# Designs tried in a protein design chat: VH-VL binders against Putative dimethylsulfoniopropionate lyase DddL (dddL). Part 40

Target 1, 232 residues: Putative dimethylsulfoniopropionate lyase DddL (dddL), of Cereibacter sphaeroides (q3j6l0)
Amino acid sequence: MHSLSERVEQLRLNDCPDWLYLLHEFDALYRQGSDGGSRPIRTHRKRVRDSLALIVEANPAVNDRPPEVKPVTAHLGRALDLGERGAVQGMSRALARVAGRLTWEYGYEKVPKALARKYAYCEILGPRGPICAERLILGFVLFAPSTTYPQHSHKDIEESYISVAGAWSENDAAVHAPGSLILNRPGLEHRITTGDLSPCLLAYAWTGSEERLNQPGMKLSSPRKARIEKGI
Below, E stands for the ipSAE of ESMFold2; O stands for the ipSAE of OpenDDE; V2 stands for 0.75 times the mean of E and O plus 0.25 times the DockQ between their complexes.

## First folded at step 14 (VH-VL; framework fv_dalutrafusp)

Design C04 (from A01 with light chain S52D N93K; at its last look DockQ between E and O 0.59; V2 from the best seeds 0.67)
Fold by OpenDDE, look of step 14:
Structure C04 (fold): chain C 232 residues (1-232), chain A 119 residues (1-119), chain B 107 residues (1-107)
Amino acid sequence: as target 1 above (232 residues)
Amino acid sequence: EVQLVQSGAEVKKPGESLKISCKASGYSFTSYWINWVRQMPGKGLEWMGRIYPGDSDTNYAGKFKDQVTISADKSISTAYLQWSSLKASDTAMYYCARLYDSWSYFDYWGQGTLVTVSS
Amino acid sequence: DIQMTQSPSSLSASVGDRVTITCRASQDIWYYLNWYQQKPGKAPKLLIYDADNLETGVPSRFSGSGSGTDFTFTISSLQPEDIATYYCQQYDKRPWTFGQGTKVEIK
């Protein structure tokens, strides 16, 4: 009885329609809307779209990761419900289809206890995502109500957030609504706060060199006092 | 206005040390990579390396690793390229250039520093 | 290292002519390609970034196209002020590398 070792064929994106459709929603997010007259935003949006198109065309490998939940994921259902009412309802629906397959993470070696209950992210596409890519990272960040995400920056990585659900602010500058895009240029320090009534769900994209995206080095910024003391 | 101003032309002998400078103005010096590019006489452009003045992180092309040292003084918004011992083959124009988003294109260039090494 | 090969190495054309320069990468670099203009005795100037985006302030007669390994730079109508050497540059992987350059002259 020759045990036909069923060569488990590597799944690819075209074999995984739910993931593919989610990527289409990302494409739509970065295609739709205004650049606000901003060249950096325009360039970043184009880079995300062009990269995503090339990745999809290449039909990348899909490696499902073990699902993992965090305390904040208790709010995911509400976030998705809210997202379905907004300008990016397609994204919320697509995400809902794969919600049970998501691997939620903290991304930091040390996460404050308070934040650990109110924050998590999941990579959809990238070096660590179920959809394998080296030159682009796409994912989601989920915040509970009344969350303060500490000040941080991303060296050599350009980041964008697109609001899917909830109200939030970055650097106390504005209140963002679903469909709003925020660009965080490399090295830009930013802090995120959320309202007290609803969770906040953000789609995010990272662009940068393949080398950097593979080793993003996520670190929380030292408090201002520590920076001043270090002459930074 | 963003400007990169480089130090003047240098004439040196083989074996001598040299440090040339690139002074930046019109932007946050600590927020952008400064790059050095070599152009030998009548030849093309060669990326040598870069420095991030914010934390002094440096990267070199393999060809230039251990051949030159890139540094920066953020207090005066100046980047440096230095040789411990010059060779005749180091004769070239050297440009400093700012990198736009840490990985893409050089949007601002210095005027160049001509280094001539002859016996 | 990624090798960038430009063609031709030099060309001479008349004012008003269409000029085309090609750049080939030794591997797939997607759209991670820039074009620079260097006039005699001057520093390089960015003209095109990300293969097909015109830099601010650059005349519309300049354009770029391509992806993967093959890229094209075009001057739709050559002007006297366009006398220069043009370089492609990849930024897919460090070390960043330039093409050998294309010298453009006017007849």
Scores: ipSAE 0.786, ipTM 0.896, lowest interface PAE 0.7, mean pLDDT 93
Fold by ESMFold2, look of step 14:
Structure C04 (fold): chain C 232 residues (1-232), chain A 119 residues (1-119), chain B 107 residues (1-107)
Amino acid sequence: as target 1 above (232 residues)
Amino acid sequence: EVQLVQSGAEVKKPGESLKISCKASGYSFTSYWINWVRQMPGKGLEWMGRIYPGDSDTNYAGKFKDQVTISADKSISTAYLQWSSLKASDTAMYYCARLYDSWSYFDYWGQGTLVTVSS
Amino acid sequence: DIQMTQSPSSLSASVGDRVTITCRASQDIWYYLNWYQQKPGKAPKLLIYDADNLETGVPSRFSGSGSGTDFTFTISSLQPEDIATYYCQQYDKRPWTFGQGTKVEIK
């Protein structure tokens, strides 16, 4: 037998319905377009959904993180408002229910001044997120209006972004609507540019080898390389 | 069209050196891992190692580490497998293969290079 | 290293028969498993990726299933051109490892 504290000590996903509902919205986002698009996009979507299903079924640990805000999070309310009016309102509403519990952070040891007030990300599920997992990372990135964010892929990770709210473009391509997916495969370089009138909220997912998801390459990492490995 | 074209069959003696090649075309050579897979006569498939030509990062299966060298020349989109001193037990078919992404499955294979090492 | 054990090592079956090959991993590899076909003198060909996804252009008589440690590959109606050796391969952890192969022949 175990002590009473051991029996009731650990929160699990099924004890946390607002987190679980948010994960259901991630599944819904990645279900969109699952039968269409390019082969790399279809494969990535299925991997995210299959991995998420395995994680949810395992009823993983949920560990509270201290809430943290960044200057850009002043835009979060507007981004959620825009998302609630759009095609992905379920995701926006689910995120709103946990908004006060999010830990917003930068990917740099020293954030560039140009970006300090214009972006931040939060991990929802993964090795460092409130919902514990080692083979998938899910989260959100929030951008202020008129933000250019340089992003580099990594040879061991696939990363996707799906628009939740706001207008953005990738590598000067056409503006993406909510629900659109951009895939950053290993070895490709991407630049994200947001529109000038409203904030932009993106959901993201990382797939790749477990070792890379859990332990970025610190032997050769610089502050800039470490940020690239996080997909920001 | 994606193609991996390997160098021709080799007949060698024990102790000789050898470098075989795998020339890639139809895709961005520096953005995909190239792998080497050995198949001894009448036997199954063995992953030997791989290289990421973009930065020359290599990984080897333990039994092949220090037995072979994997390299690439990105200016001519070519990967190499080489031995400094061949053994009779190196007699095998050697395939190069591309990973679909960075960690999952081999989507394109070379035609194979038969290496025969006999006295 | 993750060991992959295929069963059987060889089989003979008649045209039209249902053929089943099992692959067992020495540890939980989620769905990180592929199936390849190799005909004599040819390079291997991917048939199934991520345990149950049929590669483009592969006939629908081929299928795969399973997750965790136990995986199954099935040919629903064996054809003469399916004479080959079939390999499972895991990609959960390096080194990538293959099963020892299953040689399928027509009686």
Scores: ipSAE 0.612, ipTM 0.810, lowest interface PAE 1.8, mean pLDDT 85
ESMFold2 (binder alone), look of step 14: mean pLDDT 93; pTM 0.938

Design C05 (from A01 with heavy chain N59Y, light chain D28E; at its last look DockQ between E and O 0.57; V2 from the best seeds 0.00; counts 0 for: pae O 3.4 > 2)
Fold by ESMFold2, look of step 14:
Structure C05 (fold): chain C 232 residues (1-232), chain A 119 residues (1-119), chain B 107 residues (1-107)
Amino acid sequence: as target 1 above (232 residues)
Amino acid sequence: EVQLVQSGAEVKKPGESLKISCKASGYSFTSYWINWVRQMPGKGLEWMGRIYPGDSDTYYAGKFKDQVTISADKSISTAYLQWSSLKASDTAMYYCARLYDSWSYFDYWGQGTLVTVSS
Amino acid sequence: DIQMTQSPSSLSASVGDRVTITCRASQEIWYYLNWYQQKPGKAPKLLIYDASNLETGVPSRFSGSGSGTDFTFTISSLQPEDIATYYCQQYDNRPWTFGQGTKVEIK
C-alpha cells in the first residue's frame, strides 16, 4: 500500500503544464540582456537559465503547497493587469494561471510591522516547492504602493530581481523598466521604493549550492544604516 | 587594479609558530571572501578554507580544521593564515585567492608564500 | 568531500596538436566546474568557468564541456606557451576540491 500510494501521489513537472509554462517565462525573462550588459549580470543570467534548463530536463517532483494569502495579495490582480500591458505580458498571463495556488509568505522570522501589510513573497521553484529543486530558487515578490523595502546583500548566494509590473526605483535612483535586472551581490545594497499609485511585482532568483539555499534569510537594519550615513 | 600581495618566504623549525599575510588592494576588502590554497612540493592544489572579512565568518576544509587559523584585519585590508606549531609536513607553497562572487571561482591570486619547515 | 579525478596525469604533444583532458566528479555537480592553468613558479590562472565559459582574455583554442560528473577540457591547437599543469575544480559543495592536475608538455 505504501509503495502504491507513492507511485500514485507523485506529480512531475511534465504533468503540470501551467507550472512548466511559467518556468518558460522565467527563462525568457532571464534571456533578455539588452539593458544589462555587465559581466556580473551576464554571468548571473546565464547561471539562472542553465540551472533552470537542467531542472526542467530532470522533470522534477511537483508537491502542492497549501495556498496562502497576505494583506498585500489584495493587490495581485492589479499587478497582473499592469504586467499584461507591458513588455512581460507572457509572465503575467502564466502567473495568473497558477495565482490561486500560490503560497504567499514573509521572509523574516519576525516581519517588521511597517512591512507586514505592504509585501510578501512566494516561491514557485526551490527546496520548499511546489516545483522541487535544490540549487535554484525562483519566485515573486509583491509590494503595495508607497512601499520602501530595504534590501540586504547575501555573502553566500547570488540574488536578482526583475521587474514584472509597476513603478519602482533602487537606492532612490532612476525608475526601472519592466525586464530590468537588479543583481544583489555582496557589498552592493539595494533599497526598493515603489510608486504611489500602483503595486509592484518582481520576479526573483537565488543561485547557490544546496547547502546555502536551504537557509535563505533577510536582515533589515545594517544596509539601511549605511545608506543613511552616506546621505541617501 | 585588484591585487593580493603576500608576505615573503619563511624558513622555520618544527614547533615554531608562524603567521603569513595577504594584503588586498583595489576593491572593497569586506565584500569578498578570501581563500587559502596549499600546494605541497610537486603536488596539486588543496583548498584550505576562507574568511569573509566583513563579519569574520570562516569555513575550513575538514583536514585543516583545528590545524590552522584563518583571520583578517579589515582596518589594513589583510587576511592571515597561522600555525601555532609547525610540522615538517607543513612545507608548501600557500596562496591566498579572492572569490569572484560568493562561491564560484578564484579570480585573483596572491603570488604565494613558500613555507619551509626543517629540523 | 567531492573527489575530482583527472585523466591523464601527464601528456606530451606536438605544437598544433589537439589535446584533451578529462575530469570526473565523485558525485553530481551540475556545471559547477572550473579549469585553471598553472605555469611553473606562478599562481593558477582561471581559463574556463562554469564548465564551458571562457574567462576574459583567454584564447579561443581553449574550451570546456560537460555537466553532471564528466567534463572535458580541450586545447584545439597546442602552442608552446600552453606548457603548464591544468586543474579542474568543483564548487558545488564545500570543501572546494581540485583534480590532481595534468601536466602538458611539448614532444
Scores: ipSAE 0.575, ipTM 0.807, lowest interface PAE 2.3, mean pLDDT 85
Fold by OpenDDE, look of step 14:
Structure C05 (fold): chain C 232 residues (1-232), chain A 119 residues (1-119), chain B 107 residues (1-107)
Amino acid sequence: as target 1 above (232 residues)
Amino acid sequence: EVQLVQSGAEVKKPGESLKISCKASGYSFTSYWINWVRQMPGKGLEWMGRIYPGDSDTYYAGKFKDQVTISADKSISTAYLQWSSLKASDTAMYYCARLYDSWSYFDYWGQGTLVTVSS
Amino acid sequence: DIQMTQSPSSLSASVGDRVTITCRASQEIWYYLNWYQQKPGKAPKLLIYDASNLETGVPSRFSGSGSGTDFTFTISSLQPEDIATYYCQQYDNRPWTFGQGTKVEIK
C-alpha cells in the first residue's frame, strides 16, 4: 500500500477567492474617492494600488494562520453591521466572509490593560499575513467604543487609515466617517480616539521598504513630558 | 523655499580632523532625514548615512561606519559630517540631501562641499 | 548590498534623438527606484521616482519604466540642456545604492 504522500500543494491567492475578493475591496478603497488635493495622499494611494496590483498579479502564496480572537473582537459583528450601511459596504461584506479566519493581534510587546480590551489588529496581506507580501501590508484595526489609542509613530513607514465603520478622531483634529482616509507620514505622531456609541473598524495600509516592513518596530511613544525632558 | 546650504571647500592634510556642515531652511528640520552622499572625483554617488534631527537617530552605510560621524544641531537647523583623521582617499565632493517621507527619494540637495586631502 | 548596474556607461546622441538608459538591480527591488540628473559641477536632481513617476517641474520628455530588477530611463527627444550624468538609485534596502552613472553627450 504505497501511501501516496499527497504533496499538499501550496495554496495561492487564485485558489482562495475570498481573500482575493477582499484584496479587490482594498483596491477599490484606494481607487475611489478624492485625494483632497494632497500630493502625499495621492502618491500614497497610488503606491498602495500599484503594489497591490503587482502582488495580485504575482499570485502570492496564501498561508492561513491560526485564527485568534481578542476581547475587542466581541465588537466585530456590530462593526461589520455598521460597515454594511456605509460607503464601504463592499469591504465590510468581504471582511465578514473571512472573519473566522482572522488572526487578531496587539502588535506591541506590552499592551496596557485598558487597551488590551479595546483594541486589536489583523494583518491580511504582508510578511505576517495569510497573503504573503514583502513590500505592502494591508489589514484592519478594530476599536471598541470609548477607546483611546495612545500616541505613537511609525518610523520609515507610511501609514493610511480608511474608515470602514464607526466614528473616530486622530489627534483631535476631525471626526472621520466611513470612506474617510487619513495619511500618517513616517514619524508623524498620532493618537486615535473613538466615540462612545459604536465600535470603529479601520482598514490600514503600510508602505515602506522591505527591510522596514519586515521589522516595523512598533512601539508606543513616550509621554510628551518625557520627550520634552529629553529635548525631543 | 527649501534650501540646503553647505559649508565651503576644504583643503586638508592627511591626519587632520574636519567637520563640514549643511544648513537647512524653509521646512521643519526635525521632521526629515538628512543624508550625506560622497562623490569621489570622476566617480558615482555613494550614500554614506543619514540622521534624523528630531531624535538624532543615525544610520551609516557599512563602508562608512566608524569612518565618519554624522550629527545635527536642531537649534540651528544644521547637519554635520566629520572626520577624526582624514585620508587622501577622503578626497571627494560631499553632498547633503533631504529624504522625502523618510524612505523614498532625495528631493533637495546641498550644493556640495569639496574636500581635498593631500600631503 | 544591492548592486545597481547601468548601461551604457556613456553615450553620444544628436539633438532630437531618443535616448535610453537601463538599470539592473542585483536583486528584486520592486519599483523602489529613482532617477537623478547631475549636470557638471552641480548637485544631482531628482527626475523620476518610484520607477515611473515624473517629478514635478520635470519636462515630459523624461520617463521611466520597469519593476523588479530591470528598469529603463528614457529621453524621448534629447535637448542640449540634457547633457549630464544620469544615475539610478534603489531605496528598497539600506544602504541605498546608485548605479555607476551614464554620461550623456551631444554629437
Scores: ipSAE 0.073, ipTM 0.698, lowest interface PAE 3.4, mean pLDDT 91
ESMFold2 (binder alone), look of step 14: mean pLDDT 93; pTM 0.934

Design C06 (from Y01 with heavy chain S31N, light chain N93K; at its last look DockQ between E and O 0.70; V2 from the best seeds 0.00; counts 0 for: pae E 2.3 > 2)
Fold by ESMFold2, look of step 14:
Structure C06 (fold): chain C 232 residues (1-232), chain A 119 residues (1-119), chain B 107 residues (1-107)
Amino acid sequence: as target 1 above (232 residues)
Amino acid sequence: EVQLVQSGAEVKKPGESLKISCKASGYSFTNYWINWVRQMPGKGLEWMGRIYPGDSDTNYAGKFKDQVTISADKSISTAYLQWSSLKASDTAMYYCARLYDNWGYFDYWGQGTLVTVSS
Amino acid sequence: DIQMTQSPSSLSASVGDRVTITCRASQDIWYYLNWYQQKPGKAPKLLIYDASNLETGVPSRFSGSGSGTDFTFTISSLQPEDIATYYCQQYDKRPWTFGQGTKVEIK
């Protein structure tokens, strides 16, 4: 006794408790250490949390994206296991509940062969959904073991990464523990280097104007393999 | 210590060209937007435009587009505001200001350059 | 362009008085609002960023609140050195725009 055609009602965040719980874990993740750190880091953490609160209060649309996997997503289960044993276990549990609905993608115009099997990211909240927002982008990036990923600086936005699982370093500097934040500061090329025995899962956030966030792209600082490998 | 030091006051006639400067020190000049803000006598503040010295990316408020040129010389950490033909209505105080990080607010300001254009 | 309207345009108050300045945006700008102080003959100085955050070195008698379209700036106990013009400024969308200013004087 079903109609042959019916319109699907617009889902909103309050209809989707697993998405809402994931956003609560993002808030918790950005609350950690909010009273300490440098002024740029404290300001960024507060911007992410304040923006997220305004978005949640507005009960935004949730538009499912077709699920999509990439070669690196074979590591997702292990990354979630590692995260569940660490300081941010709530985030890993919440992400696991929606793992089958994630749309993993590449952020480059053309994906370098060296990276095609070693990374991908997914947007959780932002202009492309599934949770629709115009002034904040939240998501995850997943790395295979032994990955070097050159990240780009961005004009007109602030970008951060927070460790959920796995060992990683920025520009071959100190290894970052789960919960620590890197703010992508103006003007310097940054490299993420992951450990050789386990995958690495990072949460990311972009804050900025609607105009800029609707046009973001991940671009390598240099497309030459030799420059990327040598760090020049 | 972050400083923005602007060139001195200018007295000009209509039709003359002018280039005023804003020299930056105490931070990485190429990594922050430099903005220009006009304040006409007895009036409030107006954002004119900005430049990112690292790649010369430049944006203008619509009313100032094609009226002024914003440029920078990164070898001497200096931003410029330039007119090819001044008008009496260009009489104002002009400030340069640094944009905090990549997006936000003006955290450091130059002392201002008074430009007076009269016959 | 987003218009920013401040109220009042000027005020006079005694030392120790509580001073309140309001700023209304012509559209929703979230919390993307700053407050600047400009003392006579000097460049503007940032006091409050992102609606409510006090800039480093700014006395705690200054505060800000609000989001959306309605914002408030408060001096809890006016001091002689607070003679200045105060401006709100939005940075949600370019061109970035300022309120017309509020001139604060001591009686």
Scores: ipSAE 0.601, ipTM 0.824, lowest interface PAE 2.3, mean pLDDT 86
Fold by OpenDDE, look of step 14:
Structure C06 (fold): chain C 232 residues (1-232), chain A 119 residues (1-119), chain B 107 residues (1-107)
Amino acid sequence: as target 1 above (232 residues)
Amino acid sequence: EVQLVQSGAEVKKPGESLKISCKASGYSFTNYWINWVRQMPGKGLEWMGRIYPGDSDTNYAGKFKDQVTISADKSISTAYLQWSSLKASDTAMYYCARLYDNWGYFDYWGQGTLVTVSS
Amino acid sequence: DIQMTQSPSSLSASVGDRVTITCRASQDIWYYLNWYQQKPGKAPKLLIYDASNLETGVPSRFSGSGSGTDFTFTISSLQPEDIATYYCQQYDKRPWTFGQGTKVEIK
């Protein structure tokens, strides 16, 4: 009885329609809307779309990660419900289809206890995502109501947030609604706050070369004392 | 207006030390990478390395690692390139250049510093 | 290190001619390629970034195309002021590397 070792064929993106459709929603997010007259925003959106197109064309490997939840994921259901009512309802629906397959993480070696209950992110596409990519990272960040995400920066990474659900602010400059895009240029210090009524769900993108995106983990810029004073 | 102004031409002998400068103005010096690029006489461009003045993080091309030192003084918005012991082969034009948004292209350049090393 | 190979090393053309320069990378660098112009005795000037984007203030006669390993720089109508050496540069991986340059002259 020759045990036909069933060569478990490596799953690829085209074999995983739910993931593929989620990527299509990311493409739509970065295709639709105005650049606000901003060259950096226009360039970044183009980079995300072009990168995503190349990745999808290559039909990358899909390696499902073990699902993992964080305390904040208790709010995910509400966030998705809210997202379905907004300008990016397609994204919310697509995300809902894979919600049970998400690996939520903190991204820091040490996370303050207060933040640990109110924050988490999940990578969808990237070096650590279920969808394997080296030159683009896509994912989601979830915040509970009344969250202050501490000030930090990314020295070598260009980052964008697109609001999927909830109201939030960066650097106390404006209140962002679903569909709003914020570009965090490399080296830009930024702090995020959320309202007290609803959770906030953000889609995020990191663009860069393989070398850049494989850099060491994120670091909080604010001193511990300052974070404590802010209730983080 | 963004400007990078480099120190003047240098004529040196082999074995001498040298430090050339690049003074930046018109932007936040601490938030952008400054790069050094070598151009030997009649030759192409070679990326040597970079510094992030905000935290003095530095990267070197392998060819230039331990051959030169890149530094910065953020108090005067100045980047430096230095040699402990010059060689005749160090004769070249040296450019400082700002990295646009810390991405991958150089949007502003210094005027260059010619370094001549001869016995 | 990623090697960038430009072709040709030099060319001479007439005013108004279409000029094409190619750059080949030793590996796939996606669109992480820039083009610079260097006039004699001057510092390089950025013309094209991310393979095909025209830098602000650069004349529209300049353009770039390509992805992966093969890239093209084009001057649609050569002008006297375009006499210079042109360089491609990859920034996919450090050390960042330049092509050997293409000297453009007018007949």
Scores: ipSAE 0.571, ipTM 0.837, lowest interface PAE 1.2, mean pLDDT 92
ESMFold2 (binder alone), look of step 14: mean pLDDT 93; pTM 0.942

